VH-VL binders against NAD kinase (nadK). Designs and how they scored, part 280

Target 1, 268 residues: NAD kinase (nadK), of Syntrophomonas wolfei subsp. wolfei (q0aze0)
Amino acid sequence: MKIILVNNRFKENTEKKAQEIAGQLSALNVEVIIDNGLDEPYAGTVDFIMVLGGDGTMLRAARRYGQRAIPVLGVNMGTVGFLSNIEINELAEYLPLILREEYSLEARMMLEVAVFQQQSLLTRVFCLNELLLRSNSPRMLSFALEISGQKLEPYRGDGLIVSTTTGSTAYSLSAGGPIADPQLDAFIVTPVASHIINKRPLVVSPEREISLHLLEEREAIIGIDGQIKMDFGAENRVLIKRAPHPLLMVNLKAKPFFTSIDRSLQRQ
Key: E = the ipSAE of ESMFold2; O = the ipSAE of OpenDDE; V2 = 0.75 times the mean of E and O plus 0.25 times the DockQ between their complexes.

## First folded at step 19 (VH-VL)

Design VV5 (from SS6 with heavy chain K103R; framework fv_oberotatug; at its last look DockQ between E and O 0.85; V2 from the best seeds 0.81)
Fold by OpenDDE, look of step 19:
Structure VV5 (fold): chain C 268 residues (1-268), chain A 123 residues (1-123), chain B 107 residues (1-107)
Amino acid sequence: as target 1 above (268 residues)
Amino acid sequence: EVQLVESGGGLVKPGGSLRLSCAASGFTFSNAWMSWVRQAPGKGLEWVGRIKSKLDAGTKNYAAPVQGRFTISRDDSKNTLYLQMNSLKTEDTAVYYCTTVPRYDKFLAFDIWGQGTLVTVSS
Amino acid sequence: DVQMTQSPSSLSASVGDRVTITCRASQGISRYLSWYQQRPGKAPNLLIYKASNLESGVPSRFSGSGSGTDFTLTISTLQPEDFATYYCQQTYERPWTFGQGTKVEIK
């Protein structure tokens, strides 16, 4: 068995823990690769991915490995989040299930985000939470939203979020988007400070495609999962589709999503 | 109410074949891992095999005594679990139970059981 | 294969008695141990999972303890409906194996 341990090099505790776990796994004749984000993603075949840290680390792992149909386990290291399944202190007890492939999977839809300049592809990224288009100035953006060839009325505002159901509890939530069941596949299109008061978020079928472009010469930014940033101008287009493969999240422990959200929201 | 109902048991000669069915109701069968357990008359419990859900690749595992002779399968559209038994032996005589296998939290404990169906292999 | 050994194989007790059944694994199985109750002519029922967790609907008079190789099922106050055969099971590794069973009979 070969396992990738994904940690955050900027959090020393996760690095140390990754080394410890690597040693333990090696002692069990498991081949281990540690990915702290410093190097390029491991290109070889692996059987399992263990993410040590919080939601941010999971998002990075998803972007790096999510299209490879590899089971991904989130192991929380004392952070608040929605993407970890077990706690670090539980890992030892659940390890037999992992090594013996006695775990269950949950498929989470990812986004395929393609950014173009005219007809040329600049970049393609797969992400678990959301694509953000926002103004890079105090001025509002004017942009066109098209869904499966249907052109909506021009949007004016600070920006727009296109999120998965997984991402519904992330930035989309802060922007007033609905909370979505992670077991549901859908796009959530949430306006950010629209000029139209009470502009409603859209829940869109995963079978549809979403395209965005600016209607005016303005400076904007594309953000992906809060970790990737790129400039976006009038010559650019963004196309959003359902990723061809979902992220396969490992479920070793049941997490009551709705009750957890309810508790989390009450504490804020 | 969660319920499992086994059927298909009966008398068969050594070397014969038999197919058992387990009808599930009261829960989302397609998401469930399932197992077969058998009990010879007056004896203890013996695990026969397990099948995972489709999402989990439908992986099948068997106990050594039945490996190569028995096949577990499922039809999610019918909420039914199957056990195809070939090359039956006298030692295969037992009550056969279908069970659910929790995918998490219970460390694979068998939480739901059917009432069983009797398979008798005799010349 | 992991062998599970229960003790005793059988015991006689009266209503109201405290009953203790032990299960020993041939190797460490952490807490991957479950207890089942089987009444005569009936299918087994799960009592305890993860060595010490009481299954929903099971009376509180049942309890489980242990970790590693030695495990115990305790019935604090035996009731008439508790006369049955009890089995331990390990799911630490395949093949999943059961103990030989402990028959609790009326004295």
Scores: ipSAE 0.842, ipTM 0.926, lowest interface PAE 0.7, mean pLDDT 94
Fold by ESMFold2, look of step 19:
Structure VV5 (fold): chain C 268 residues (1-268), chain A 123 residues (1-123), chain B 107 residues (1-107)
Amino acid sequence: as target 1 above (268 residues)
Amino acid sequence: EVQLVESGGGLVKPGGSLRLSCAASGFTFSNAWMSWVRQAPGKGLEWVGRIKSKLDAGTKNYAAPVQGRFTISRDDSKNTLYLQMNSLKTEDTAVYYCTTVPRYDKFLAFDIWGQGTLVTVSS
Amino acid sequence: DVQMTQSPSSLSASVGDRVTITCRASQGISRYLSWYQQRPGKAPNLLIYKASNLESGVPSRFSGSGSGTDFTLTISTLQPEDFATYYCQQTYERPWTFGQGTKVEIK
């Protein structure tokens, strides 16, 4: 069996713990690849991904590996978030289930984001929480939203969030979007500081295509999961679809979303 | 309330076949992992096999003595677990129980059991 | 395969007695050990999971302990309904195996 350990190299405790866990796994004849973000994602065949850290580390793992249909386990190293399943001090006891594949999976929808310059594809990325379009200056944006070719009335404001249901508890929530059950597949489209009174958050079928572009020359940014930033201008367009594969999250312990939601939100 | 009810047991000759059914109620059967356990008369308990939920790929695992002869299946629309037993041997004589295997928290302990159905294999 | 050995195979006890049953695994199984009670003519019921956790509805007179290879089921004050056969089971690795049972009888 071959496992990727994803950690955050900027936290000493996480690096040390990753090495300790790699040692434990190696003693059990498990091949271990450590992904601390310094190298390109591992391209070879792997059976399992173990994420050591909080929701941010899981977001990076999802972007790097989420389209490969590999089971991903979140192991909490501190603050309990929405994407970890077990605590680090429990890992040793749960290893028999992991190694023998005696676990259940939960599918989480991801976004496929394609950014164009005029007609040329600049980049294609996948994300778990959201795409943010926002102004990069004191001036408001004027932008167009199209949903499956249907043009909505123009938006004016600080920006727009296109989120998965998993991302509904992230930036979308802060911008006034609803909390959504992560077992649902949907887009949540949440305006950011809109000056157009009739622009409410939208819940949209995952079968739709969402397109955004600016209606006037302005400095803007596309943000992905709050971790990747790209300049965005009047010559750009972004197309958002449901990603071909969901993130396959491993559940070893029951994590009831609704009874735990207030506690998990306090992390923020 | 929560209930598992086995049926389909009876007498068969060696080499024969039987299909056992386990009717489930009071819980979401389609989410459950299910197992068969047998108990020969006057003997202890023996795990027979397990089937995962369809969402978990319906993965099936069997104990070696029944591998290739027994097939576990499920029909989620009927909330029913099945055990197809072929090429039966005298040593397959047992009470057969269906059980649930929790997906979480209990380290695979078998938490809900049916009342059992007797299979007798004799000449 | 992991073999589970229970001791004793049978015991006789009176109501009110403290009863101890042991279960030994042929290799380390961490806490992947459960205990079941089977009353005469009835299906087994789960008593203990994860070596020491009581299943919902099980009286507190039942307790489990152990980790690794050696496990104990204790009934602190035996009641009339506790006369039954008790089985341990490992779920550390397939095939998931049971002990041969311990019959607890009156007297």
Scores: ipSAE 0.744, ipTM 0.888, lowest interface PAE 1.3, mean pLDDT 91
ESMFold2 (binder alone), look of step 19: mean pLDDT 94; pTM 0.956

Design VV6 (from SS6 with light chain K50R; framework fv_oberotatug; at its last look DockQ between E and O 0.78; V2 from the best seeds 0.77)
Fold by ESMFold2, look of step 19:
Structure VV6 (fold): chain C 268 residues (1-268), chain A 123 residues (1-123), chain B 107 residues (1-107)
Amino acid sequence: as target 1 above (268 residues)
Amino acid sequence: EVQLVESGGGLVKPGGSLRLSCAASGFTFSNAWMSWVRQAPGKGLEWVGRIKSKLDAGTKNYAAPVQGRFTISRDDSKNTLYLQMNSLKTEDTAVYYCTTVPKYDKFLAFDIWGQGTLVTVSS
Amino acid sequence: DVQMTQSPSSLSASVGDRVTITCRASQGISRYLSWYQQRPGKAPNLLIYRASNLESGVPSRFSGSGSGTDFTLTISTLQPEDFATYYCQQTYERPWTFGQGTKVEIK
């Protein structure tokens, strides 16, 4: 069995713990690849991904590996977020379940984001939480939203969030979007500081395609999971659709989403 | 009121077939992992096999003595677990219990048990 | 396969006695050990999971301990309803095997 162990080299104590866990797994004849964020993602075949850290480290793992249909386990290193399942001090006890595949999987929808300049593809990325389009100046944006070829009345405001249900508790929530059950597949489209009163958040079928482009030349950016930023101008458009594969999250402990929501949100 | 009720036991000759049913109520059957356990008269308990939920790929595992002869299946629309037993042998004579296997927190302990149904394989 | 051996196979005890049943695994199983009670003519019921965790609704006179290969079930003050056969089970690796049972009889 071969496992990727994902950590953030610059977060408190995760590097040392990752090496300790890799040693323990190697003693059990498990091959371990450490991904600390400095190198390209491992390209070879692996059976399992273990993420040591909080939601931010999980978001990076999802972007790097989420389209490869590999089970991903979130291991909490201190503070409880939405995406961890077990605590680090429990890992040794849960190893038999991991190694024998006696665990449950939960599928989490991801976004596929394609950014174009005119007709040329510039980049394609995947994300777990959201795409943010926002102004990068004091001026409001004027932009067009199309949903499966259906053109909505133009938007004016600071920007727009297109989120998964998993991302509904992230930036989308702060911008006034609903909390969604992460077991649902949907887009949540949340305006940011809209000056058009009837622009309410939308919940949209995952089967649709979402298109955004600016109607006036303005400084804007595209943000991905709050971790990647790209310049976005009048020459660009972005297409958003459901990614081909969901993130396959491992559940070893029950994670009662609804009863834990207040505790998790207090950390935002 | 969580409940498991087995049925379909009876007398069969060696080489015969029998289908056991386990009716479930009081919990979300479609999310559950389910197992069969048997107990020969006057003897101890023996694990027979386990089926995962459909969401977990419906994976089936069997103990060696029944591999290839028994098939576990489930019908989530009827909240029913089945055990198809083919090529029965006298050593298959036992009370058959259905059980739940929690996928979380209990390290696969068998937490809910039916009352059992007797299968007798005799010429 | 992991073999589970219980000791004793049978015991006689009086109401109020402290009863200890042991279970040994043929290899290390961490804490993947559960205990079941089977009263005469009844289905088994779960007492202890993860070696030491008491199942909901089980009286506190029952307790479990151990890790690795050696495990114990203790009944601190035996009651008349505790007349039963007790089984341990490992779930560390398939096939998930039971011990042969310990019958607790009234003296």
Scores: ipSAE 0.685, ipTM 0.863, lowest interface PAE 1.6, mean pLDDT 91
Fold by OpenDDE, look of step 19:
Structure VV6 (fold): chain C 268 residues (1-268), chain A 123 residues (1-123), chain B 107 residues (1-107)
Amino acid sequence: as target 1 above (268 residues)
Amino acid sequence: EVQLVESGGGLVKPGGSLRLSCAASGFTFSNAWMSWVRQAPGKGLEWVGRIKSKLDAGTKNYAAPVQGRFTISRDDSKNTLYLQMNSLKTEDTAVYYCTTVPKYDKFLAFDIWGQGTLVTVSS
Amino acid sequence: DVQMTQSPSSLSASVGDRVTITCRASQGISRYLSWYQQRPGKAPNLLIYRASNLESGVPSRFSGSGSGTDFTLTISTLQPEDFATYYCQQTYERPWTFGQGTKVEIK
């Protein structure tokens, strides 16, 4: 068995823990690769990915490995989030299930985000939570939203979020988007400070495609999962589709999503 | 109400074949891992095999005594679990139970059982 | 294969008695241990999972303890409906194996 341990090099405790776990796994004749984000993603075949840290680390792992149909386990290291399944102190007890492949998977839809300049592809990224288009100035954007060839009325505002159901509890939630069942596949299109008061978020079928472009010469930014940033101008287009493969999240421990989120919201 | 109902048991000669069915209701069958457990008359419980959900690759595992002779399968559209038994032996005589296998927290404990169906292998 | 050995194979007790059944694994199985109750002519029912967790709907008079190789099922106050055969099971590794059973009979 070969396992990738994904940690955050900016959090020393996760690095140390990754080394410890690597040693333990090696003692069990498991080949281990540690990915702290410093190097390029491991290109070889692996059987399992263990993410040590919080939601941010999971998002990075998803972008790096999510299209490879590899089981991904989130192991929380004392942070608040929605993407970890077990706690670090529980890992030892669940390890037999992992090594013996006695775990269940949950498929989470990812986004395929393609950014173009005219007809040329600039970049293609797969992400678990959301694509954000926002103004890079105090001025509102004017942009066109098209869904499966249907052109909506021009949007004016600070920006727009296109999120997965997984991402519904992330930035989309802060922007007033609905909370979605992670077991449901859908796009959530949430306006950010629209000029139209009470502009409603859209829940869109995963079978549809979403395209965005600016209607005016303005400076904007594309953000992906809060970790990737790129400039976006009038010459650019963004196309959003369902990723061809979902993220396969390992489910070792039951996590009641709705009760958990309810409690989380009450504490804020 | 969660329910499992086995059927297909009966009398068969050694070397014969039999197919058992387990009808599931009251839960999302397609997401469930399922197992067969048998109990010879007056004896203890013996695990026969397990099948995972489709999402989990539908992986099948068997106990050594039935490996190569028994096949577990499922039809999610019918909420039915199957046990195809070939090359039956007298020692295969038992009540056969279908069970659910919790995928988390319960560490694979069998939490739901059918009432079983009797298979008798005799010349 | 992991062998599970229960003790005793049978015992006689009266209503109201405290009953203790032990299960020993041939190797360490952490807490991958479950207890089942089987009444005559009936299918088994899960009592305890993960060594010490009470299954939903099971009376609180049932309890489980142990980790590693030695496990215990306790019935604090035996009731008439508790006369049955009890089995332990390990799911630490395949093949999943059961103990030989403990029959609790009326004295």
Scores: ipSAE 0.842, ipTM 0.921, lowest interface PAE 0.6, mean pLDDT 94
ESMFold2 (binder alone), look of step 19: mean pLDDT 94; pTM 0.959

Design VV7 (from SS14 with light chain K50R; framework fv_oberotatug; at its last look DockQ between E and O 0.89; V2 from the best seeds 0.81)
Fold by OpenDDE, look of step 19:
Structure VV7 (fold): chain C 268 residues (1-268), chain A 123 residues (1-123), chain B 107 residues (1-107)
Amino acid sequence: as target 1 above (268 residues)
Amino acid sequence: EVQLVESGGGLVKPGGSLRLSCAASGFTFSNAWMSWVRQAPGKGLEWVGRIKSKIDGGTKNYAAPVQGRFTISRDDSKNTLYLQMNSLKTEDTAVYYCTTVPRYDKFLAFDIWGQGTLVTVSS
Amino acid sequence: DVQMTQSPSSLSASVGDRVTITCRASQGISRYLSWYQQRPGKAPNLLIYRASNLESGVPSRFSGSGSGTDFTLTISTLQPEDFATYYCQQTYERPWTFGQGTKVEIK
C-alpha cells in the first residue's frame, strides 16, 4: 500500500505529525509520500490520501489529487471545519480499517474551472468548494452570467460565487447562499453584494455549464477555494463545469451533517 | 422494521450447486455492506464472505474454505443478496445467515441478522 | 488468521448471578471485538460492539470491556432469557473469526 500524507508546511504541528505518522506507517510496510505543498503533486500512483489539518488543507489536497479518483481522508488537528472525518487522536484506532480497505466512500462533486483569454485557455483547475469572481476596486462589477446558453440579465455587484454543495457551508454561506446537502450534486450561484436587493441564489443542475465575463472594462479577480488568485479582465472568460471525477472522501466515522451544521451555526 | 429473510436452502449432493437469497427490507439496501455467516449443526459461527455496496466499489471477500467455490452478489433493484455455492462439500452443511455490516462506528460488527436457511450436503 | 479463544466453553449459573465470559485473541486486535448472543434455534444477536459499546435495545445488564488481546463480557444479573450461547468476534483483519462460543446453562 502507498499513502500520501498531505499537511500544511505553515503549520509546524502538522509537519511533525506527518513525520510521525509516516514512521508508523513505514513500520507497517506502507510506502509513504509526504506532501506539504512545497513541491509539485506526487505524480506516481497511490492507494490512499490522508489529509492532516483543516478544511484548507483538504481543499489543497482536492485540487492536487482529486481528479485521480483516490480515496481521501480528512484528519482534523484541532480546527473547526466540515471536511475532516476523524480526529488525529482517533487515527490509530481507525488505521486497521484503512489498511484493510474496510472504509466507505462519499463522492463529492468538484468544479472544473477553465479561464480563457479570448479563445485561448489560460488555466484549468479542479476545486472542491467554489469559484469567486469579485471586483478588485471599490466599484461594482458588471458581468454576464450564462447558464447552458441561457443569458441572464446582467449582474451588477461586488461579485459572484459558483459553489459546489460541499462549498455551500464555506464562502457561499457568508454571502447568503443556501446550505446544501453534500450528498447532492449541484451548482450554487450566489451573488456577492448585488445592487439588486434580494437577488436570490440559484441552485443549478450539475449537467449545466456556467460562464462568466465582464461587460465593462474593470479590474476583477478570480478566486478558487480562497487559495488561488488570478487577475480577471474584460478579455477573459470563465467556464465552470462539473468535474469529470468527484472527490472520493473516506467515511470512517458517521458525521451527521445537519446536526453538525446547526450546532456550528449556533456557536457563531 | 429492518428485516433480512434468507431462502434457497435445501438438500444437495456433494459436487452440486445451490443459490441462496437474502431479501432485505426496512433500510436502504443499496448503501449496505452485507455478509454471509454459516453455522454447522451443533457448531459455532463461521464467516463466509462480505460484499461492499456499489458506491464503495462492490468489493467481495471470502473465507479460505469457500474461496473459488462461492460467489456473493447483490441486486440492489430487488433488495436482494445472493450466495452462489458451487462444488459443494459435506463440510458446507450449515445454516447460512445473511447479515448487515455497518460501514462505520461499529467496527464492522454484524448488527442485523436473518433467521437463516439450512443447507444440507449429503450423498 | 486471528484465533479467538473463549473461556469457559460452558458454565452453569442461576438467575440473579453475575456471569463473566472471556475472549482472548491470538494477536492484538485493538477494540475490533464484538459479542453476540444466540438462543437455541435462533439467529445470533449483536450485544456489544467495539469492545465496550452496548448495541441499541440490549439491556444494560450486559457490558463489555478490554482492548488488545483480552476481552470480557459481563452479565451483571442473569435473567431467564439470558441462557444462551455467546460468541466473540474479531473484525481487525480478514478472515473475520469467531470464538468457539460459551454456553450459559441453568444450574
Scores: ipSAE 0.876, ipTM 0.946, lowest interface PAE 0.6, mean pLDDT 95
Fold by ESMFold2, look of step 19:
Structure VV7 (fold): chain C 268 residues (1-268), chain A 123 residues (1-123), chain B 107 residues (1-107)
Amino acid sequence: as target 1 above (268 residues)
Amino acid sequence: EVQLVESGGGLVKPGGSLRLSCAASGFTFSNAWMSWVRQAPGKGLEWVGRIKSKIDGGTKNYAAPVQGRFTISRDDSKNTLYLQMNSLKTEDTAVYYCTTVPRYDKFLAFDIWGQGTLVTVSS
Amino acid sequence: DVQMTQSPSSLSASVGDRVTITCRASQGISRYLSWYQQRPGKAPNLLIYRASNLESGVPSRFSGSGSGTDFTLTISTLQPEDFATYYCQQTYERPWTFGQGTKVEIK
């Protein structure tokens, strides 16, 4: 069996724990690949991914490996992790379930984001939480949103979020979007500081294609999961679709749904 | 009320076939992992096999004595678990129970049991 | 395969007695051990999961302990309805095997 351990190189605690866990797994004749973010994603066949750390590390793992249909387990290392399932001190006890594949999977929709410059594809990326279009200056943006060929009235404001249901509790929530059950597939389209008062958040079928472009020259950026940023100008267009594969998240422990989410968000 | 009800047991000659059913109610069957356990008269319990939910891949695993002869299946629209038993042997004579296997927290303990159905394999 | 050995195979006891039965695994199984009760003519029911956790609705006179290879089930004050056969089961690795049972009978 071959496992990727994903950690955050900027947190010494996760790197030490990754080495400890790799040693334990190697003693069980398990091949371990450590992904601390420095190297390209491992391209070979693997059976399982363990993410050691918080939600940011999970987001990176999802972008790197989410389209490969590999089970991904979030392991909390003492920080608050919304996407983690077990605590690091429980890992040894749960390891038999992992090694024997005696676990449940939960599919989480991902976005496929294609950015064009004029007519040419510039880049394609995947994300678990959201795409953000925002102004990169004090000026607000004027931009067009099209959903499956249907042009909406122009938007004016700081930007727009196109989120998965998993991302509904991230930036989208702060911008006024609804909390969604992450087991549902949908886009959540949330305007950011809209100048136009009739622009409400939209919940959109995952079968739709979403397009964005600027209606005037402005400095803007596209943000992906709050971790990747790229310049976006009047010559650019972005197309957003449901990604071909969901992230397959491993559940070893029951996760209380809305009661736990409500308490966490209310106390923040 | 949570309930599992087995049916389809009976008398069969060696080499014959039977299909057992397990009707489930009072819980979300489509999310459940399901198992068959048997008990020969006067004997202990023996695990027969397990099927995961369709959503977890529908994976099926069997104990060695029944591998290749028994097939577990499920119909989530009817909340029903099945056990197709082929090439039956006298050693397969037992009460057959269906059970649930919790996906979480219980380390695969079998928490819900039906009352069983008797299969007798005899000339 | 992991073999589960229960001891004793049977015992006689009176109402009110403290009863302890043991289960030994042929290899370490961590806490992947459950206990079941089967009354005569009835289906088994789960008593204890994860070696020591009491299943919902099971009386508190039942308790379990152990880890690794050695496990115990204890009935602190035996009741008339507790005369039954008790099975342990490991779920550490397939095939998920049961002990051969311990019959608790009226003295």
Scores: ipSAE 0.702, ipTM 0.876, lowest interface PAE 1.5, mean pLDDT 91
ESMFold2 (binder alone), look of step 19: mean pLDDT 94; pTM 0.956

